# Designs tried in a protein design chat: VH-VL binders against E3 SUMO-protein ligase pli1 (pli1). Part 32

Target 1, 154 residues: E3 SUMO-protein ligase pli1 (pli1), of Schizosaccharomyces pombe (o94451r108to261)
Amino acid sequence: YSRPFAPVVHSRIRFRKSPFYDILEQFNAPFVVPACVGTRNTISFSFHVTPPALSKLLNDPKQYRVYLFSTPSETIGFGNCLMEFPTPQMELRINNQVAHANYRRLKGKPGTTNPADITDLVSKYAGPPGNNVVIYYMNSTKSYSVVVCFVKVY
Below, E stands for the ipSAE of ESMFold2; O stands for the ipSAE of ESMFold2 at other seeds; V2 stands for 0.75 times the mean of E and O plus 0.25 times the DockQ between their complexes.

## First folded at step 23 (VH-VL; framework fv_spartalizumab)

Design c1 (from d4 with light chain T59K; at its last look DockQ between E and O 0.92; V2 from the best seeds 0.76)
Fold by ESMFold2 at other seeds, look of step 23:
Structure c1 (fold): chain C 154 residues (1-154), chain A 121 residues (1-121), chain B 113 residues (1-113)
Amino acid sequence: as target 1 above (154 residues)
Amino acid sequence: EVQLVQSGAEVKKPGESLRISCKGSGYTFTNYWMHWVRQATGQGLEWMGNINPDSGSTNFDEKFKNRVTITADKSTSTAYMELSSLRSEDTAVYYCARELYEDSYGTFDSWGQGTTVTVSS
Amino acid sequence: EIVLTQSPATLSLSPGERATLSCKSSQSVLYSYNNKNYLTWYQQKPGQAPRLLIYWAKKRESGVPSRFSGSGSGTDFTFTISSLEAEDAATYYCQQYYWYPYTFGQGTKVEIK
């Protein structure tokens, strides 16, 4: 079958429910990470933690976290999305600091990848300068959409 | 159905303390911050403070900081507010209120029925 | 502390009329990076707890009739009842949730003639 000429753009991504956390708020409109086969690419964008979210984060940083999520752009709007990074050949930086996350995909096991917990790298002040996200990657066969969310963990 | 059920009306004398309970049902008690808001007769609403029932973390309006204690018992899904050194200006209806869980948290989507407290000599 | 000032104190109108209530904040409750105002409107009928109507200054809570709406940004906010019904007789409060302590306006009492 053929793809539509003008893909639908969604402002919010609905992920499959997890027993380990609840998504409370999405901080940014989905940012597209284009496909990049046989070459390398770099993308960057920013997000800001809202004042009410910051209050909760400062009160209870063990229970409230900031997670970075990713899903193939083509799956958005066709049911609950699964967590998947663009490629294991990537580096994520938050405010110039390398994030420590497992980017591995398990062959034939969709939805087995955890979002990246970036809480310790996020600015603890609302307002400027916000938070800079940089992704260095190569060999992503699909376009991905990335959001940063406020979560409650169990 | 989400319900917040408060303890009954109280009559107090100046200098005494009060302790109001608020039992939550129909939701996961530990996921939602609980707030206390009071309303003197013929007056507006006044935020007193809150609690995260899971961690016990609290925030208070400075006006009450030395007189108010807010606690929660997650085993009974009950929050408590204590106000000490009562004075006639503390005569009010006291409400517990549940904060929204997602998106616009900080606003209150469910309220208790209110507890009328009269402080008179 | 963010002070909210409501006006008028009392508004007396007939059924079918438009009610317009003002809430002014001593400092901005707009978070410019998401363009959301952390301002809520409640309805309180005598002998009852407040009822959430509007959050983010403009977003109606589920089950709230469409005749209720909110507008404004930053420091100046308006709550409107487009066509008053008898059941709308109540006191209406604005609340900010930008920073602690959370604060409420003094209320506007809406009376039906």
Scores: ipSAE 0.700, ipTM 0.867, lowest interface PAE 1.5, mean pLDDT 90
Fold by ESMFold2, look of step 23:
Structure c1 (fold): chain C 154 residues (1-154), chain A 121 residues (1-121), chain B 113 residues (1-113)
Amino acid sequence: as target 1 above (154 residues)
Amino acid sequence: EVQLVQSGAEVKKPGESLRISCKGSGYTFTNYWMHWVRQATGQGLEWMGNINPDSGSTNFDEKFKNRVTITADKSTSTAYMELSSLRSEDTAVYYCARELYEDSYGTFDSWGQGTTVTVSS
Amino acid sequence: EIVLTQSPATLSLSPGERATLSCKSSQSVLYSYNNKNYLTWYQQKPGQAPRLLIYWAKKRESGVPSRFSGSGSGTDFTFTISSLEAEDAATYYCQQYYWYPYTFGQGTKVEIK
């Protein structure tokens, strides 16, 4: 196979299928969280819940959730991506509120990390200003691509 | 093959109620919102409401003023629409329609064959 | 409630001609943050249920011939049949799915001479 003359831009991340949820919609283009070797960094970006997704979320908030996903940027062109956070030593804030999630994977078991359920922190309005995401992290040896998705939970 | 099969035509008198069934097959019934849309003879389409068959949650067009009830039976993969206090203007073909599961939900990719309902004195 | 107004009410055209249908919305159905318009086009032939043709204003459903296309944004939308065929005689409806209640345009009937 030959390399493309221009880089392939992946606007959508395809994660490995989960028996616990279905991804229904991706709200943002993948946001790059750069490597941060031997130091700490802060990044921020925004996303917006779409009007049809908001309607479903308000109807059935136990069944419809908003999850934040992360995967190494280098892997998004090679197949079903595995859920992995930049570092276990990170803090995620949604609209200035701390999200509580487990950022560690099980030892020796890639892809065992759950996405962060941020539903309770997401704005219940579809319009401006949207939702602000802030990630404080340190000592990440890779770049990661982060998306926020609408999901149905079983 | 995705298929939505509705109950047969009905003739009703004003003040009565109607109940139409819509059986879904060839797909996971509980993953897809089901909608009801009607069409008077020679007229356009009118959205009535919907149901999440998994949770039972519903939404309705306010113009039906609590006359419409939408339910679903997961065990038989069947949705139901009931319209009470019928009037002659309720004479129409009633359709069930399946909503897309992902991305462009709110658009309807499969429709039942329609149920003709005539309301006359 | 978002009102959709279609024009013309009827088009009578010959095979091979371009059909152009308008759908105007009383308020915007564009979500600017994803640049998607929540507008769908259906085809309905007499005695049949509607058939989905286009969603997000311009995305063709799988199996829909390329002569069907949609364009426009916000409040003004156009549906085009680039080269009309005899089987395209039908009534065409736009539908918004931005917010409940979902609403339809009143339809444009396309007739083949």
Scores: ipSAE 0.727, ipTM 0.877, lowest interface PAE 1.4, mean pLDDT 90
ESMFold2 (binder alone), look of step 23: mean pLDDT 92; pTM 0.941

Design c2 (from d4 with light chain N35D; at its last fold request DockQ between E and O 0.50; V2 from the best seeds 0.70)
Fold by ESMFold2, fold request of step 24:
Structure c2 (fold): chain C 154 residues (1-154), chain A 121 residues (1-121), chain B 113 residues (1-113)
Amino acid sequence: as target 1 above (154 residues)
Amino acid sequence: EVQLVQSGAEVKKPGESLRISCKGSGYTFTNYWMHWVRQATGQGLEWMGNINPDSGSTNFDEKFKNRVTITADKSTSTAYMELSSLRSEDTAVYYCARELYEDSYGTFDSWGQGTTVTVSS
Amino acid sequence: EIVLTQSPATLSLSPGERATLSCKSSQSVLYSYNDKNYLTWYQQKPGQAPRLLIYWAKTRESGVPSRFSGSGSGTDFTFTISSLEAEDAATYYCQQYYWYPYTFGQGTKVEIK
């Protein structure tokens, strides 16, 4: 009977390196935000901060942050994914509070969009009930995959 | 090549203070939490505490809180552990250990060679 | 504080035999929301610092021989050496990293006859 369990491994999205932060851990399996043109759509999912990440976050909250990332779903298998929100016509809520982020894309500069810093909206408790994410959006011409990650910022 | 090099063995008397250095090389010193773990002769491992070398934040096991000080010097990539009011039961090998940076952090992927400290009258 | 209890204290076996070591935790180190157990296994050979073998209870560190494996969940964990080699004579420690203070089991000494 002695063999290791296959570890439970979330599909980790590998984003292009940033000079402003390092991604230390991904908290959720990539959540798909479907394309939506000409109508409005809403999606929701949850994530939980892990106990070791919470310890670091509580020790050094200026250095350790929780960021929400997004990238076109079609690219997640190739690595070096670029940060891109589904549409500028979106609202992100964490635990019923509006997150204030810049959802705009820069023309001719793919991957220059900043992830959303949601740290101040995240529960500082590792157990129940966790954290709820709601995205209201329209006019996303592609499917996007969304993850919440633990990061160290410079 | 990641290396943690500790200061040399020491012989101390009860009531004295101990200070051990741990110099990290081959990696970005400020990215990794540094831990201190001791092991009495023929005994198991005992976690003492840690430091974030970037911020200076520390955590300690309550058993040592009043006697242990952990510091770091970014400019020399060196962590220090000081244990005061030494007793004979503080005789041990003291290790520094580097915490893994990503995913399974809290696990120690590199250890110093150990510093043998003898406390005797 | 999470207390880890290892058994047996000493295990004497012949080369090629299978070694089974136990680590029991006073409380669960399983985070159910990611299905990870925050438990690590180290090897310490005489006169040396510990060496990381297994993390997340089951995941082998890079460069660790496949004869070393971990299993279990929650409060009950097993470390297995499938076919003992002479170089495996060492003391093996479990460690939890769920919450501070981090704690170690008292160790299991593996001797090769």
Scores: ipSAE 0.761, ipTM 0.889, lowest interface PAE 1.2, mean pLDDT 90
Fold by ESMFold2 at other seeds, fold request of step 24:
Structure c2 (fold): chain C 154 residues (1-154), chain A 121 residues (1-121), chain B 113 residues (1-113)
Amino acid sequence: as target 1 above (154 residues)
Amino acid sequence: EVQLVQSGAEVKKPGESLRISCKGSGYTFTNYWMHWVRQATGQGLEWMGNINPDSGSTNFDEKFKNRVTITADKSTSTAYMELSSLRSEDTAVYYCARELYEDSYGTFDSWGQGTTVTVSS
Amino acid sequence: EIVLTQSPATLSLSPGERATLSCKSSQSVLYSYNDKNYLTWYQQKPGQAPRLLIYWAKTRESGVPSRFSGSGSGTDFTFTISSLEAEDAATYYCQQYYWYPYTFGQGTKVEIK
C-alpha cells in the first residue's frame, strides 16, 4: 500500500481465569482459522508488541510471557472462553520458527489445554517489522479465533 | 481498598542518606510495579525510578547518577527508596505510586500520601 | 528522553467556563500499530498526591467526571474541562509512558477567579 498500515481495532476475548497466569494485554484482533476437513490449510497474520509490554518483557522474561490463545469462534462474545486449539493436526510457526506446544485435548476435561508460549520466538523490538504467525492445519471441524496476548505467569 | 502508606517527614543534613518506606495494602503487592516520584516545593513532578516487587528488577532516571537505591520486601508488602549524598536540591515531597496492572500499564492509579524531606545545614 | 511541554503555565477562569490545556511532546508517543497514545493526565490539588484522570490520551479513568476529557495524537495533546467547577482548582500534569525514563510536563495551574 502507498499509505501506512491501518491500526488494529480489536474486540478483546475474555478467557476463563487461570491459576497459572493473568492476561495483561491482547496484541491483535481475533484472527479466524476456518474449519477445514480433508485438505491442508494455511493461515497467517501479524502482531506487534507494545512499548510498555516490551519494557516489562525485557526486565523480567521469566515472569512476563507472550502466549498464543485459541477458542471456538462461536464462543467469543460470551466471556469465560476456554483455551482450545483447532486440531491436534497443526503446526504453529512464529517468525518462521516452529513453536513447541501441546495441541491435544484431554477427553472430558474442557479448559485443560495450555496456550502456546511463544515468547522466545517473538521479536524483542516494538517497531517494524512486527511478528508473523503461520498456522498449518487440517481436520478442524469448527472455526477458531486466535489471539496473541501479553501475560504474567505465576 | 488499595492504600499506599509512606513513612513520616524527615529533616536531613547535606551528605546524609534518606530512606523512605511505602507499605501497600488491599491488593496483591507482587503484581504491580512500584514507582517513586518527587516534587520540589513549587515545582513539577519528577520520575525517579521503579521496581518490580516480585523479581526485584529496577529502572531509574540517570539524573540521579546512581544515588538512588530501590528495594522491596515481599513479606511485608513494603517498597523502599534510598537517596544518598543528599543536597539542598533534594528537598522535596517524595511519593510512591502504583502502576496499572493491565492494558495501560505505565500510568499510576494509586499514590502514597507523600513524605516531606527537608535537607538543610 | 521525551520532553513534555505544557501551556499555559496558569489559567485563571470563572466557574462554568471551559478550560483548555495543552501538552506537546518532543517526539511522538503514538504507537501506530494499536492506535494508542501513551500519554496520561493527572490532577493534583494543593497538599495532595496526584490523581489519575485520563490514560491513552483520551480514556477516562473509572469514577472521573465526564466534564474531563482528553484529545490529540502523536505530539500534540489537549485536556479539557467542559464546565469548570470550584473543586477543579488544581495543577494538571501530562505524563508519557512510551519509554523510560517516564517524564511529566511542567504542569498547568488552573485557578478559580
Scores: ipSAE 0.761, ipTM 0.886, lowest interface PAE 1.2, mean pLDDT 90
ESMFold2, look of step 23: ipSAE 0.753; ipTM 0.886
ESMFold2 (binder alone), look of step 23: mean pLDDT 92; pTM 0.940
ESMFold2 at other seeds, look of step 23: ipSAE 0.722; ipTM 0.875
ESMFold2, fold request of step 24: ipSAE 0.736, 0.742; ipTM 0.876, 0.880
ESMFold2 (binder alone), fold request of step 24: mean pLDDT 92, 92, 92; pTM 0.942, 0.946, 0.943
ESMFold2 at other seeds, fold request of step 24: ipSAE 0.733, 0.724; ipTM 0.880, 0.874

Design c3 (from d4 with light chain E61Q; at its last read DockQ between E and O 0.93; V2 from the best seeds 0.78)
Fold by ESMFold2 at other seeds, look of step 23:
Structure c3 (fold): chain C 154 residues (1-154), chain A 121 residues (1-121), chain B 113 residues (1-113)
Amino acid sequence: as target 1 above (154 residues)
Amino acid sequence: EVQLVQSGAEVKKPGESLRISCKGSGYTFTNYWMHWVRQATGQGLEWMGNINPDSGSTNFDEKFKNRVTITADKSTSTAYMELSSLRSEDTAVYYCARELYEDSYGTFDSWGQGTTVTVSS
Amino acid sequence: EIVLTQSPATLSLSPGERATLSCKSSQSVLYSYNNKNYLTWYQQKPGQAPRLLIYWAKTRQSGVPSRFSGSGSGTDFTFTISSLEAEDAATYYCQQYYWYPYTFGQGTKVEIK
C-alpha cells in the first residue's frame, strides 16, 4: 500500500504589516470564497469573538476593532499577504446588516484596499448565537480566503 | 530586552497609603495592558487589577475597588498602583506584570522584580 | 468569579522522577468555538517573580524546556515535569484568563530530594 500525500492546510493568514493597525487574533479558519465567472454567488460562515478579545473590545472600542480581511487563496502561505476583495461588486452583511466598506482597489496598486471594519455589527457576547457573515458577489476570477480578525488601531 | 522595574520596598503603618511605580522598557509601553498582582507572605498570587496605558481604562477585583487606584504615564512609560487605608493583611510583595499582546493575551509574559510592603504598628 | 484549586499542596520527589500537578476550575475555561482553554501555568522560585511556562493549557512559552508540559480541558488540567531537575524546585501556579477577575490557583510547591 501507499501513503497519500497530506495536503498543505493554512490555518492562519499572515498579512503585510500596516502602520494603521496590528492584528492581534484571527477568529476563524480561512474561509474560501470560490471563483465564479459570469454568474452571481453567495457564501456564508460564522465566527465568534473570544472572551479575552470581548473584554478589550468593551473596554476600549475606539482602539480595538474587528476587521474582515480577504486575500487571493493562491497567495496564502507566503506571508505578507495583501488585502484584496473578490470583486468591487460585492455586498458584505454581518448579522443581516450591510457593512459599509470600500471594496475597490486602484489599478496597478496591489494592497490599496482596506479591510472592512465590522465592529459595530458584531455581537458583543462571547456565546451563542455568534456572528453570521454573508458575502454576495459576482464575476470573481480568483478564489479568495476570508478571515475575521481582532485588531488594535493606531 | 523587555524590563519592568519597580520602586523599592516600603514599611507602612495602618491607615496610610502606598504608591508603587513600575517602569517598562524595551517595548512599546502603550500596546500592552499592565497588571498588578500581590502575594502575601507564604501565600499564593492575587490579581488586583489592570490598566490599558494608552486609554487609561482599568479593571479591578471588587475586593480592592474602593481602595486601589491604577494609573499610567505614557510619556515616562510608568504605571502606578496606589492602595489606601492600609491594613496588616496588605503586607505582601506587589508585582507589576505585562500582558501578552497577541493571541493568548491575558497571560503575563514579563514581571517586575516585586516590591515588598510591610504594614505594621 | 472562577476559582482554581490546585493539588497536591506539596509534592516532594527525587531528581529524575515525574511530577504531576492538578488544577481544577470551578467553571469551564474552554471556549468551545475555538477549542482553546484559557489557562496558564507559572513557575515561581523563592524570592523571584513568577515565570510564564505554558499558556492555552498546553502551549509552551519560548525558551521553556520540553520536560514541562500541560494537558486537560474544560475544568480539569494537569501540569507535568517529565524528569525533575534540581532547578525545578519551585511553586507552580495555574491562572485563568477567561474573564475578570483573573484568578490563580493557590499553588503546588515542588520540592527535590
Scores: ipSAE 0.778, ipTM 0.894, lowest interface PAE 1.1, mean pLDDT 90
Fold by ESMFold2, look of step 23:
Structure c3 (fold): chain C 154 residues (1-154), chain A 121 residues (1-121), chain B 113 residues (1-113)
Amino acid sequence: as target 1 above (154 residues)
Amino acid sequence: EVQLVQSGAEVKKPGESLRISCKGSGYTFTNYWMHWVRQATGQGLEWMGNINPDSGSTNFDEKFKNRVTITADKSTSTAYMELSSLRSEDTAVYYCARELYEDSYGTFDSWGQGTTVTVSS
Amino acid sequence: EIVLTQSPATLSLSPGERATLSCKSSQSVLYSYNNKNYLTWYQQKPGQAPRLLIYWAKTRQSGVPSRFSGSGSGTDFTFTISSLEAEDAATYYCQQYYWYPYTFGQGTKVEIK
């Protein structure tokens, strides 16, 4: 991304409030998934679960979960971001295991896409090497920003 | 708005048990872990344990694990701490404390007024 | 168990002076992957419950005056009151929340001359 005239950098994404969960902590700086029209692309990054989050996750794994969120990069400075994956033509892997999520918006309704629950694929250790995220995708007409968050589910 | 109100002072004899209540108001009781911390006269603070009021999951300092029971009643928004086989060194002020919900959870943003417990013959 | 050692035990100062309090941890409370220290500072006045001032070693809680600040990393931490006011007379405690059991320093009492 070009930086003319001191561009704005956002370290945290504020998603629209959900009745189904609360976001308690964001584990990584927003990671950009670039637009990719007519070709395939692969991106990867890492995140680490913090020691206090790990304690809660191990105590109450039904209530505490790890979710992967995505939203168009152009929206991340304004709050009330809507959950949206880059393209239905994608595969998400966490620590080399395929995650299963609904990547499509349901019938064009904004905010109907659920984040990916990746809890069962995340390392249950606070130390190295952390967790590896790989996204294989194609035909994303926008850039997307991806974060992994600690959540409490209602 | 957030308040933690504890039960009143107690005088106990060695070998007895105590039970302290902590009623939370002004927030969603089941969202926040509740902790118990004590302070002997002229001494520092000592963490005893905690509870997730929604699930009932608990953690204890090993020093108290055999003597401490921590429970919560969701219907009354009240946490309880029981300490058995009391000794003179259990004389202290006992606090309940609410853990932060987001980001820096593990720190305590609200405290009860404290319950003074005296264990003497 | 992570032991926190505070110094000095007592600090007697006049209004307007700078107070500097130390907290040393027997083990690092820094999570290197997010560069956060899991250390908190509380204020406790006589007859009152503790009040949260600083978390993550240097982040002020909402409503805490800017004269209170924290610094340090790993095992060595400092709490500073930049210009002491009469209402700041209290005992100050550090706490770690990296691993159970959570532990507190023994406190530093700040007195106004």
Scores: ipSAE 0.758, ipTM 0.885, lowest interface PAE 1.2, mean pLDDT 90
ESMFold2 (binder alone), look of step 23: mean pLDDT 92; pTM 0.946
ESMFold2, fold request of step 24: ipSAE 0.659, 0.727, 0.704; ipTM 0.852, 0.874, 0.865
ESMFold2 (binder alone), fold request of step 24: mean pLDDT 92, 92, 92; pTM 0.945, 0.942, 0.943
ESMFold2 at other seeds, fold request of step 24: ipSAE 0.728, 0.725, 0.725; ipTM 0.877, 0.875, 0.874
ESMFold2, last read: ipSAE 0.683, 0.729, 0.732; ipTM 0.860, 0.876, 0.873
ESMFold2 (binder alone), last read: mean pLDDT 92, 93, 93; pTM 0.942, 0.947, 0.948
ESMFold2 at other seeds, last read: ipSAE 0.715, 0.707, 0.720; ipTM 0.868, 0.864, 0.872

Design c4 (from d1 with light chain E61Q; at its last look DockQ between E and O 0.95; V2 from the best seeds 0.75)
Fold by ESMFold2, look of step 23:
Structure c4 (fold): chain C 154 residues (1-154), chain A 121 residues (1-121), chain B 113 residues (1-113)
Amino acid sequence: as target 1 above (154 residues)
Amino acid sequence: EVQLVQSGAEVKKPGESLRISCKGSGYTFTNYWMHWVRQATGQGLEWMGNINPDSGSTNFDEKFKNRVTITADKSTSTAYMELSSLRSEDTAVYYCARELYEDSYGTFDSWGQGTTVTVSS
Amino acid sequence: EIVLTQSPATLSLSPGERATLSCKSSQSVLYSYNNKNYLTWYQQKPGQAPRLLIYWASKRQSGVPSRFSGSGSGTDFTFTISSLEAEDAATYYCQQYYWYPYTFGQGTKVEIK
């Protein structure tokens, strides 16, 4: 295929549907995690939980969760995106606390990686300072785009 | 087709209680918060409260807190609003309303037909 | 409680004219971090339930004609019907959904003469 000179900007990422949750809202514009081979990189960005989402989260924290998603940047705009972390050699921190997730993709089984459930690490207030995301990583052969979403879990 | 069907009109005396049903169809009932909004004749709209029909969690406007009960029955996809100690000022059309599931949740994309309630001596 | 005040109370116009309705909020309903205003506009015809037209102050609901639009931010909001049609005779309400309790403006009645 060939790309036009004028880029298409995608503010939303459309992920493949999951039987385990529905994505209700995306809190941030996709943040690019550049490819990185043979060196260490750190990226950071922030997001804010919206007032209506916070109300639901506080009412029903078993049902409403905050998930961090990642997908190769090159796949955006070419159909439903698959959940995939940049590299197994990474650490995710939310508000300076380590988030625990399985960063590895099963060989030959794309779309088997779960997003990171960061709910217990996010601020339970709608105002400042919001939430800080830091990713430390090494050996990502592709550029990835990262979004934090509000979800309903089954 | 999303539908919210409410129970029929009622005439009440002061001091009695009313109970209105709202049956949802054409969608996953437990995914959507259900709200109750009333409108006195010739007046604006007044939010009363809501329910998460999956968990049973509720929120109420303070002015109704001790008089209103909101419940939901998942098995019949029906929400209920009960208002006790009725006064003539409670004469209104009562609506159930479903909020949006995604993005701008807190706005109401589907409404019941309304239940006219008259409270008079 | 966030109070919404609408003006004018009644607006009487001819077909094809532009209708401009105001909604003023006692507190900001703008969430600055996503730049979204948590304000909705409804249309209500006599004997009917309200109909959602616009949310986030300016986003049209699916199936709503483009002659309906919303604008404004923070505390001052405007709803516009660019070229009135006879079927637009109704009462229009703004609603905030920033925090509980949700509140509505008292309404602006639009009449077609």
Scores: ipSAE 0.715, ipTM 0.870, lowest interface PAE 1.4, mean pLDDT 90
Fold by ESMFold2 at other seeds, look of step 23:
Structure c4 (fold): chain C 154 residues (1-154), chain A 121 residues (1-121), chain B 113 residues (1-113)
Amino acid sequence: as target 1 above (154 residues)
Amino acid sequence: EVQLVQSGAEVKKPGESLRISCKGSGYTFTNYWMHWVRQATGQGLEWMGNINPDSGSTNFDEKFKNRVTITADKSTSTAYMELSSLRSEDTAVYYCARELYEDSYGTFDSWGQGTTVTVSS
Amino acid sequence: EIVLTQSPATLSLSPGERATLSCKSSQSVLYSYNNKNYLTWYQQKPGQAPRLLIYWASKRQSGVPSRFSGSGSGTDFTFTISSLEAEDAATYYCQQYYWYPYTFGQGTKVEIK
């Protein structure tokens, strides 16, 4: 199971453009949510809102939002990534509070899933303790990469 | 090309008010925070405040809070800064500056040509 | 308020020499959680508006010559012109954008002799 070559490391995910928002900043390196067939899994990671982003968020909370994005890990090196969650029955928690988002896509229409708007659940302070993300999921046939981004909505 | 064009030089007396315009072109005006920075002759740069032209939200350095008004007109892509109760110490070149949109927002990638303001008797 | 102190006040050098400018911050502008320094360097020539050169303390803006570089972290920052050219005669300012109010250093004037 050892490899002779180092894997490619991607620090940023480039999503397909949306008419509903602009991505201004990515807060975390892509976090891998492994495939999980016939069983359940839990993952967690942390992110911090940066001081300049916090300033904008506090000034204009209707216009500036924090979104959680997901895309199949195999696609993150190619650009124009489509928004897709591991499973429609997953549970997302931000700072131990359940996020309410639609994790489903339209059948047969990739990229119809919206990112999760988690703004009201994230800390409005730049310093500790930051924000923790917990994802409970099962029966995911793919590995997914997850990022939390600062966005401007229209 | 991105351009910020400011109104012309002014001579004022102490106690009067100053109003400077800054018209942006070559970009989506409402996407970028606009900042005001001044520079007295032979001195360094001094941040005064900013505005989100889309929402109208503003921030100010405390030393100017009671004297500075910053506004924007989306229909003309123009930002305005008004400084009241002028003093001789307000003699400076006043700049508008556009903030970067992504990643490193808080730095200024485009500046107006400057407006020279002289406050004297 | 975060105070930025630049040194020297004036630097007089010949073409081809290395210019080294210092900017010291009264408190850290490093966000430890992303390891980025919220510090920018500008160039200002007489009668002109400032020009953005470097942000995040060390990242060169597009179109800026490679002889300009920035380094440092936390409270201590350095700006370097590796081989000075005549057109580099200007005043250079550091700026922090960590938190309001945004502040500038008082400037370092670079003269060509």
Scores: ipSAE 0.646, ipTM 0.859, lowest interface PAE 2.0, mean pLDDT 90
ESMFold2 (binder alone), look of step 23: mean pLDDT 93; pTM 0.946

